# Designs tried in a protein design chat: VH-VL binders against q08179r182to404. Part 3

Target 1, 223 residues: q08179r182to404
Amino acid sequence: KLIEIRKKTSEFLHETLEESNLITYNTIENAEKKQKFLNFFRKLYSAKEGKIMTFQHDEISAIAQMFKNDSVLDNLSRPQLAAMSKFMSLRPFGNDNMLRYQIRSKLKDIMNDDKTIDYEGVESLSQEELYQACVSRGMKAYGVSKEDLVDNLKVWLELRLRQKIPSVLMVLSSTFTFGGLPKENYSKAFSPLAEKKETKSKYDDLLDLYYDGILQVLSSIPD

## First folded at step 13 (VH-VL)

Design k6
Fold by OpenDDE, look of step 13:
Structure k6 (fold): chain C 223 residues (1-223), chain A 119 residues (1-119), chain B 106 residues (1-106)
Amino acid sequence: as target 1 above (223 residues)
Amino acid sequence: QVQLVQSGGGLVQPGGSLRLSCAASGFTFSDYWMYWVRQVPGKGLEWVSTISDSGGRTYYADSVKGRFAISRVNAKNTMYLQMNSLRAEDTAVYYCAKEGRDYGYFDYWGQGTLVTVSS
Amino acid sequence: QPVLTQPLSVSVALGQTARITCGGNNIGSKNVHWYQQKPGQAPVLVIYDDSDRPSGIPERFSGSNSGNTATLTISRAQAGDEADYYCQVWDDKTHVFGTGTKLTVL
């Protein structure tokens, strides 16, 4: 079923992303941002080496914002592109450039749809519209209540439109968030959730999951 | 270089109509949402209308709903604002604006067009 | 119906630092953008997403946002910085502009 496909796809992406350089050191004009970038990844590598490191949402967002959709896509391997296409319910065919084009086109549609939903309100969507919106973004949608779909989209919009997280990273993050990947031992070291014992809403939980996914994606970027 | 060149303003009586135009260049027009913002002379800025990249979605401030119509022709790199049933309170300089790279702000503006509604 | 409140006017001596505030309920949770408008001209984006600067805008311009107040900071003020400044946010399905601040350089 779809769950099995998602799981396999997530696992494949996880393995593939770990071996791929999504973005080389970006030519960031701002020296301060460069330093933040370097410090962040040093911290990530320390965590991979077994040190317990915690990451805040704002810290993750700040780094994620430095990435661009095109740059990320241009650095994905064919297996990664194919997996991403499948995860986005695309029909992967052709050469690498064609796959990139299809993904880029789909991302563009999602970006415009995000703006539309933001103007019209998530609450204005029908159940079917909510379902399709979530599916197109790589979210688990089958068997999910309307309320949960609404929450999922709200979190997506928060991260994408408010926190300015690139859509490519969001989609990739969804593979970790909804793919049912087993938490590896070192992944726990990345989880900002480890320190917050506060009673969180479902919305907050979803937010945390996405940030964890984003962090996983970022951690797959080699030095 | 991004440029937004406006035209179509002027003096009109209450109840009259005007059509504003905004010609875009220096970027892929069809990839961006576009906006109208107005400013009463000596006053602040007010959002008027939004149109999606394809023109399939349009949004309006409550103050102009039912009277104004935003449209675009991507093949001509031009956006329009049809203003009907004009009122004295619609008197303002109207700006066309381009969405930024990111959502929620305007990175480039037209030179503005004065619309005066007076008897 | 959110309201963004700005001081009516701010004065700064040449070469000094000017700070223009934009107040709003929980504005720190929103992305604030700033525009400069000189007399008879269209607005120009000077800061977006709280603190990011567009290409061509001098490093003297910086932005911050926390709590209920966003701030545009103009260091080493120049005569050419004299203008009206507006903050702006996206809020509740609409774009909201601040009341505007006239900056005078003395």
Scores: ipSAE 0.873, ipTM 0.958, lowest interface PAE 0.5, mean pLDDT 90
Fold by ESMFold2, look of step 14:
Structure k6 (fold): chain C 223 residues (1-223), chain A 119 residues (1-119), chain B 106 residues (1-106)
Amino acid sequence: as target 1 above (223 residues)
Amino acid sequence: QVQLVQSGGGLVQPGGSLRLSCAASGFTFSDYWMYWVRQVPGKGLEWVSTISDSGGRTYYADSVKGRFAISRVNAKNTMYLQMNSLRAEDTAVYYCAKEGRDYGYFDYWGQGTLVTVSS
Amino acid sequence: QPVLTQPLSVSVALGQTARITCGGNNIGSKNVHWYQQKPGQAPVLVIYDDSDRPSGIPERFSGSNSGNTATLTISRAQAGDEADYYCQVWDDKTHVFGTGTKLTVL
């Protein structure tokens, strides 16, 4: 069943993500961005050492944008690529390059669908279309109300289309939002404007949850 | 290097038709959404139309819906804008533009084609 | 009915810093893109996603976006920077362009 497959692949990815050797710092073109990268990870590693740290959404987005799809995918092992493929409901086949192609192709299809939805409006989708859109993006959708599916998809569109979070990081963060954040999570995302509201909307809560997932992915990546 | 070469402009009476062409090279045309943007001489820019990478989805500004039709033939690396029921306010330089590597901006533009609608 | 308001003109002395603003309701929540258009030429992308530069655009071009104002900044202005500048966003199912600013380098 899809839920069981996603739980197992999420667990494997969580266990092995720290083994990945990402060279994102070397690909940064801007000295200011390099300094932001170093400052962010210094702060994040302090939180990983058990000190509670908070991060603004904008801060997280700026760093996440530095992790290009190709850089991340090229540094994942074949078992990790296979686990990602299975999480995305793909049938893994072939060598590393074939798996990367399958993942890129699926992410391209999702991006085209994201653009289509943005032009036509999330509210134009039927219940079944909403369900399939959420499932294809790695979200829990069974037993979820139509209103919650709309909010989930709007958060995805905000992160992918406006915040420009790389698609691979979006999928990896979905493994944390699907399987749950670690019990000892010392890194928290926040929005100053949302924290000042009398009551937070479900959208605001979902946005925080996804940013927490992105933080978990980033905290799992070696320096 | 990316190039967008346009053709097909000219002078047309109100109610007439024209078809603009945009020939692409230097990138995988079928991977990108494409756009038409127009500019009244001496004035600002206005988005006109969008077409998805496959051509299966098309979108239009309200000012041109029902009169203009965007299309593409990926095997020919060419995009088209069929303009029907032309009005004086459609007089402009028309640019084709390419989607950037991500969403929401136009990273390369054609040279522009003048369309004049005048009685 | 979105409106992105830009000043009609901005003047800058050679070698000085020019700032061109783009005003819109809550524009800080949107990605702002900037285009340079020289007389008789097509627009050229100079900034995308608020502050990113395409390859080939010099680092003296920079951008920022917060609240209701996005700003294109051109430091050490050169004669070749004299052009019209347009901001642009995606908003409510449309691509919206700013009213345009003529930059004059004195």
Scores: ipSAE 0.771, ipTM 0.907, lowest interface PAE 0.8, mean pLDDT 85

## First folded at step 14 (VH-VL)

Design m5
Fold by ESMFold2, fold request of step 23:
Structure m5 (fold): chain C 223 residues (1-223), chain A 119 residues (1-119), chain B 106 residues (1-106)
Amino acid sequence: as target 1 above (223 residues)
Amino acid sequence: QVQLVQSGGGLVQPGGSLRLSCAASGFTFSDYWMYWVRQVPGKGLEWVSTISDSGGRTYYADSVKGRFAISRVNAKNTMYLQMNSLRAEDTAVYYCAKEGRDYGYFDYWGQGTLVTVSS
Amino acid sequence: QPVLTQPLSVSVALGQTARITCGGNNIGSKNVHWYQQKPGQAPVLVIYDDSDRPSGIPERFSGSNSGNTATLTISRAQAGDEADYYCQVWDDKHHVFGTGTKLTVL
């Protein structure tokens, strides 16, 4: 039931996200960040033209950090807010402002839980707690090994707490990692240090996957 | 505009106790995690304790665990540090601090309260 | 226990650029924050998340972080910049502060 709801809401968000202006170029804080934004999106649009382009994790993080939760939520339509709420296991009710409040409240709960886990250690979580933590963040968790749940949660903590990816982009990215990436994916993320390893860990592969999800959210921004 | 006003310091004997207060204004206190950081006079800074926005989670540096208790009363916009079994090495200026807009740093600090533990 | 090593002191002439370093193993993978503390005063945040400035901090203050070294840079140093400077990270369940650097403006 949860899986079916998440698949449907993910599909809706994927189809409609390009209709929303998640960030406005002129509101970007300074000229250095504006230049990074321009260079990044010029490269990303080249990938849409069918050339395979690669992006370092650090480049993706720098762009994602330019987004603000409230600005993103303000630019989503009520149907998009409702779909996002349902993906997050909330029951949407009321007008746009009430939906935004519900989503912000849930994002804050997840962030507080992220901080708690960082202070107490991922190793302190039971199997049941790991399962619930992953489910609440939009991850596939049913039938997933404990080791994989730990790796998924560690990737989330790295992205949200250390790389400072805004919570709203984390959830939108989860819709792509849960619902599936496009078949024609000419953009891919990588870590130079991980690519130097003799063998890449499962954690490194998951990190690439989640950055690919963020790239998909960013790719939804029109020219 | 953000203000953290501290009180409750002073001179105590080893083994004694003391409670520090930190009164907040200029922001929604109940939305933020709060901290205590101390500084031995003439020395560097040391994190002491953290409390979650609701007060339901508390964390401590190893040097004070079991002796100090952080708490908050959100209705009063006030955080506390109860210090028990005080030792000479607890002598320091104690600062309360507010979590920044994101995780991991301290964007506003109180004025500091001197605690002296000496016989 | 992890230690963030800073030089004990740094001197800079008025109008010149000061650089204060914060050394730590793989500190480039962490977010580094910087605080200014003048005598008898509380610390003030001057840089967070490696290179971001809080509102009200002059553009003369900048930060960078790579490899094993984070750097606070103060261009066009002024007399009012004379203070102690501390770096800080989150590291494995602890908030860790650097050893501190006294900046003297000549």
Scores: ipSAE 0.823, ipTM 0.931, lowest interface PAE 0.7, mean pLDDT 88
Fold by ESMFold2, look of step 21:
Structure m5 (fold): chain C 223 residues (1-223), chain A 119 residues (1-119), chain B 106 residues (1-106)
Amino acid sequence: as target 1 above (223 residues)
Amino acid sequence: QVQLVQSGGGLVQPGGSLRLSCAASGFTFSDYWMYWVRQVPGKGLEWVSTISDSGGRTYYADSVKGRFAISRVNAKNTMYLQMNSLRAEDTAVYYCAKEGRDYGYFDYWGQGTLVTVSS
Amino acid sequence: QPVLTQPLSVSVALGQTARITCGGNNIGSKNVHWYQQKPGQAPVLVIYDDSDRPSGIPERFSGSNSGNTATLTISRAQAGDEADYYCQVWDDKHHVFGTGTKLTVL
């Protein structure tokens, strides 16, 4: 039931995200960031039949950091806010401002929980606490091994707390990692350090997957 | 704009107790995690304790765990550090500090309060 | 717990560039923050998240972090830059500070 709600809301968000201006070029803080933004999106939107564009994790992080939670939420329509709320296991009520407030409050709660987990250690969480932590962040948790829940949560903490990916983008990217990446995906994330390894760890593969999710959110933005 | 005004401190015997206060203004105090950091005179900085924005979570450096208690009263915009079973090595200037815009750093600091533990 | 190692002192001529290092195993994978402390005063944040400047910190303060070394760079050093400088990271449930560097402007 939860899975079906999340699948439906994810599909709606994936199809409608292009109509939302989550960030505008003119609002970017300074000239060097504007140039990074322009270079990234030129690369992203360069259309060539059969060619897959690859992006380093650091490139993706730098662009993602330009987004602001409030600006993103202000540019979502009420149906999108309602879908996002439902994905986050909230009950949408009221007008746009009420929905934004509910989402902001949930994002703050998740951020506080992220900090708590970082102080206490992921290893200190019980099976039930791990399950709830993953569910609240939009991850698949039912029928998932404890080891995999731990790895998913560690990747979330790395992206949110070390790489400083904005909370709203983390949730939007969860819709892609939960519901699956598009079949015809012409953009792929990679890590130069992980590519040098003889074999990638499960953590490295999972990190690539989550960066792919962020890249999908960025790919959904109109030119 | 942002201000952290500290009070408390002084000379105390080993085994004694003190309570430090940190009064906040210029920001929404209840939105931020808060910290205590200390500095032995002429030496470096050491993290002491952390408290969550609601006060529901508290964390301590190993050197003070079980002896110090951090707390806050959000209605009063004030954080406290209750220091018990004080030792000579607790002698330091104690700073309160505010959570930065994001995780892991301290963007504003109080003026510091000297605690001296000596016979 | 490992301590972040900084040189005890660094000297720079007025108008020249100072570099203060902060050493630690794989520190490049961590976010490094820098604080300036003048005598009798509380620390002041000058760089956070490796290279970002808070409002009010001049652009001549910059930071970098890779491998085992993070570096605070102060271009066009001024007399007012004379202070102690500390790096800091979050590492394994603890906030860890560097050993501190006394910057002298000649």
Scores: ipSAE 0.809, ipTM 0.923, lowest interface PAE 0.7, mean pLDDT 88
Fold by OpenDDE, look of step 15:
Structure m5 (fold): chain C 223 residues (1-223), chain A 119 residues (1-119), chain B 106 residues (1-106)
Amino acid sequence: as target 1 above (223 residues)
Amino acid sequence: QVQLVQSGGGLVQPGGSLRLSCAASGFTFSDYWMYWVRQVPGKGLEWVSTISDSGGRTYYADSVKGRFAISRVNAKNTMYLQMNSLRAEDTAVYYCAKEGRDYGYFDYWGQGTLVTVSS
Amino acid sequence: QPVLTQPLSVSVALGQTARITCGGNNIGSKNVHWYQQKPGQAPVLVIYDDSDRPSGIPERFSGSNSGNTATLTISRAQAGDEADYYCQVWDDKHHVFGTGTKLTVL
């Protein structure tokens, strides 16, 4: 049931995200960054048109870093906010501002928790703590081994704390990553991340999966 | 404008205690992790301690564990460093620092306060 | 435990470009931050996350990080740039600072 809920939520978010203006044009002060931003989305557009385009992790990260939590949240629709809330194990109620507040509050908590975990080490967490940590971040946690939970959380921390990916994008990407969406719903056009290593660890696989999710989120942003 | 104003410090004998204060303004104090960093005169910088936004989590360098205690009162926008069992090697200028918008760096620093441990 | 190594001193002529390096094992995989410290003053953040510049910091300051070396570049050096510079990373649950570099502007 939980898997189905996640799948439905993921599908819903995917559908609604395409209809929303997350960021029309980021107030990027740097001309170079602006050009990079435009080029990236042109590349995404080409991919949507059926061209095989390859994206690297650093490329995705660079663009993702240009987004801000508040800006993204301010542009999410009611259904998207509700879905995101549900995915974050929140009880969506109230008006849009209330939902945004709740989400923002939860993201703040997660951020602090990320820092805490980074100081204390992921391995220091109990299985229950790992479970809760993953659930709160929109990750699949039910039926997942402790080892896999640890890897999941490590990947999360890498992306959030090292790569500086906004938490909103991370949570949204989790919906794609762990929502169990059929492969058919993934644009195959975003084919292989250039950094495919022949011998990938579970960690590397998860990292790739997350970047794919982030790419999916970014691809859902209207041009 | 972000400001961190420090007070406390001074001369103390080995084994003595001092309490440092850092008063913050110009930002939402309760939203940020805060830090102490020290610098031996003529030497480099050394991280001393970290406190979470709520004060619920504290972390220390090995060199000060068990002797120093970081705390904060968010209602007063003030962070503290209680230093006990002071040693000569603790002699340094101590800086309070604010976490940046992103994780892992310090965007604003206090003016520093000199702590001298000497017989 | 990890040590960030910096040259003890770097000299630059007025108007020329100074480069200060910070060496560390696989430092390129970390986010490097840079601080400027003038005598008797607190450190000031000049670069964060390898290459980002805080508001108020001149564009003359830039950063890069790859492999085992991070570099702070100060173009068109001014007399006011004379200071100590420290690199810093988060590593193994600790904040680690470089050994520091004294920049002299000639």
Scores: ipSAE 0.869, ipTM 0.958, lowest interface PAE 0.5, mean pLDDT 90
Fold by OpenDDE, fold request of step 23:
Structure m5 (fold): chain C 223 residues (1-223), chain A 119 residues (1-119), chain B 106 residues (1-106)
Amino acid sequence: as target 1 above (223 residues)
Amino acid sequence: QVQLVQSGGGLVQPGGSLRLSCAASGFTFSDYWMYWVRQVPGKGLEWVSTISDSGGRTYYADSVKGRFAISRVNAKNTMYLQMNSLRAEDTAVYYCAKEGRDYGYFDYWGQGTLVTVSS
Amino acid sequence: QPVLTQPLSVSVALGQTARITCGGNNIGSKNVHWYQQKPGQAPVLVIYDDSDRPSGIPERFSGSNSGNTATLTISRAQAGDEADYYCQVWDDKHHVFGTGTKLTVL
């Protein structure tokens, strides 16, 4: 009976995941990556069911990289789109498709800006530029020191340009990290395994926070 | 199908000038950063210049800074490299390249154009 | 400028596995890309972001990156694989290419 229940549960999860993430799942061409994707979300669902699960940063990154901006945007709810628009300092107007279009356009701008900043250096930015850059990415910027803004942006660039995390996930992560989206009481049942660095720098702490945010975003994707 | 077709180049004396062109097709040209990479005959590859999607930002290797100018006309799907004050060490095959889907690599290359700087 | 070091040449027997290395300080923390260049032709992207393969590139081509060494692996080597191979990274506001490796298929 227990084996049958487990099998049914597994099948249900697989089916639900395939249905809910159909676009993302179907875009994965590699069988190994598909399996990794499924395993990750099974683990995530287990965590939601109250099992204590730990996720490593590399694991989170690997899965996040499988997402595309368009597919994520297409699966966001209206509240999520509205929240995202707000955090990106957009004036939301129109229907959901219009919101998605606006967000997509803004994301494109941010993506280009990321490249520009990477070429020119974060340190080359004025305080105002740093402020605007952080605000446009959904980061808390008001009352934050220049040093902290620089660190935040560096972490952003690391995740976006080096770890290849999609910009849509990054912005959403920022919203979770900085309190923009209702923290669904997802129980601390899943925590990213912070790389046991003996001395965590502020940068490392910020990195951890973003990974937590990404994990939360991934967990919030509707089944 | 993505295509990058190059033109220009040739033989020039030291101190001379040349203009290279790269015509793009098969993708939305205005959405991508573009690059020039050169290769000395029998040697490796060297990044030369970068231009942003809109053309508003340009970057150069130190070896060509102040002498070369990258530009683009998105309406014509064409990128250019103006090379001034050419030196013997600028002798190379020059490639235009397209940015990949992600940042940091080149997914398509032009056929290359030989530039020879010799007295 | 950071130098990406590659072996000058690598030889592989037909049907065997070739491994081309790209060495750099902490290269494992960077995204490494690989290009194939046949004589008289433009470079062709064969691996990007350490291990991802562009459409049209055979599964025989794979990449890995860890520590101070990135590796391009070509399994079941074919005569057509004979070419120069270059690694590339984004580093310190520059695109940096490796020194290049000539692969000979015996």
Scores: ipSAE 0.881, ipTM 0.960, lowest interface PAE 0.5, mean pLDDT 91

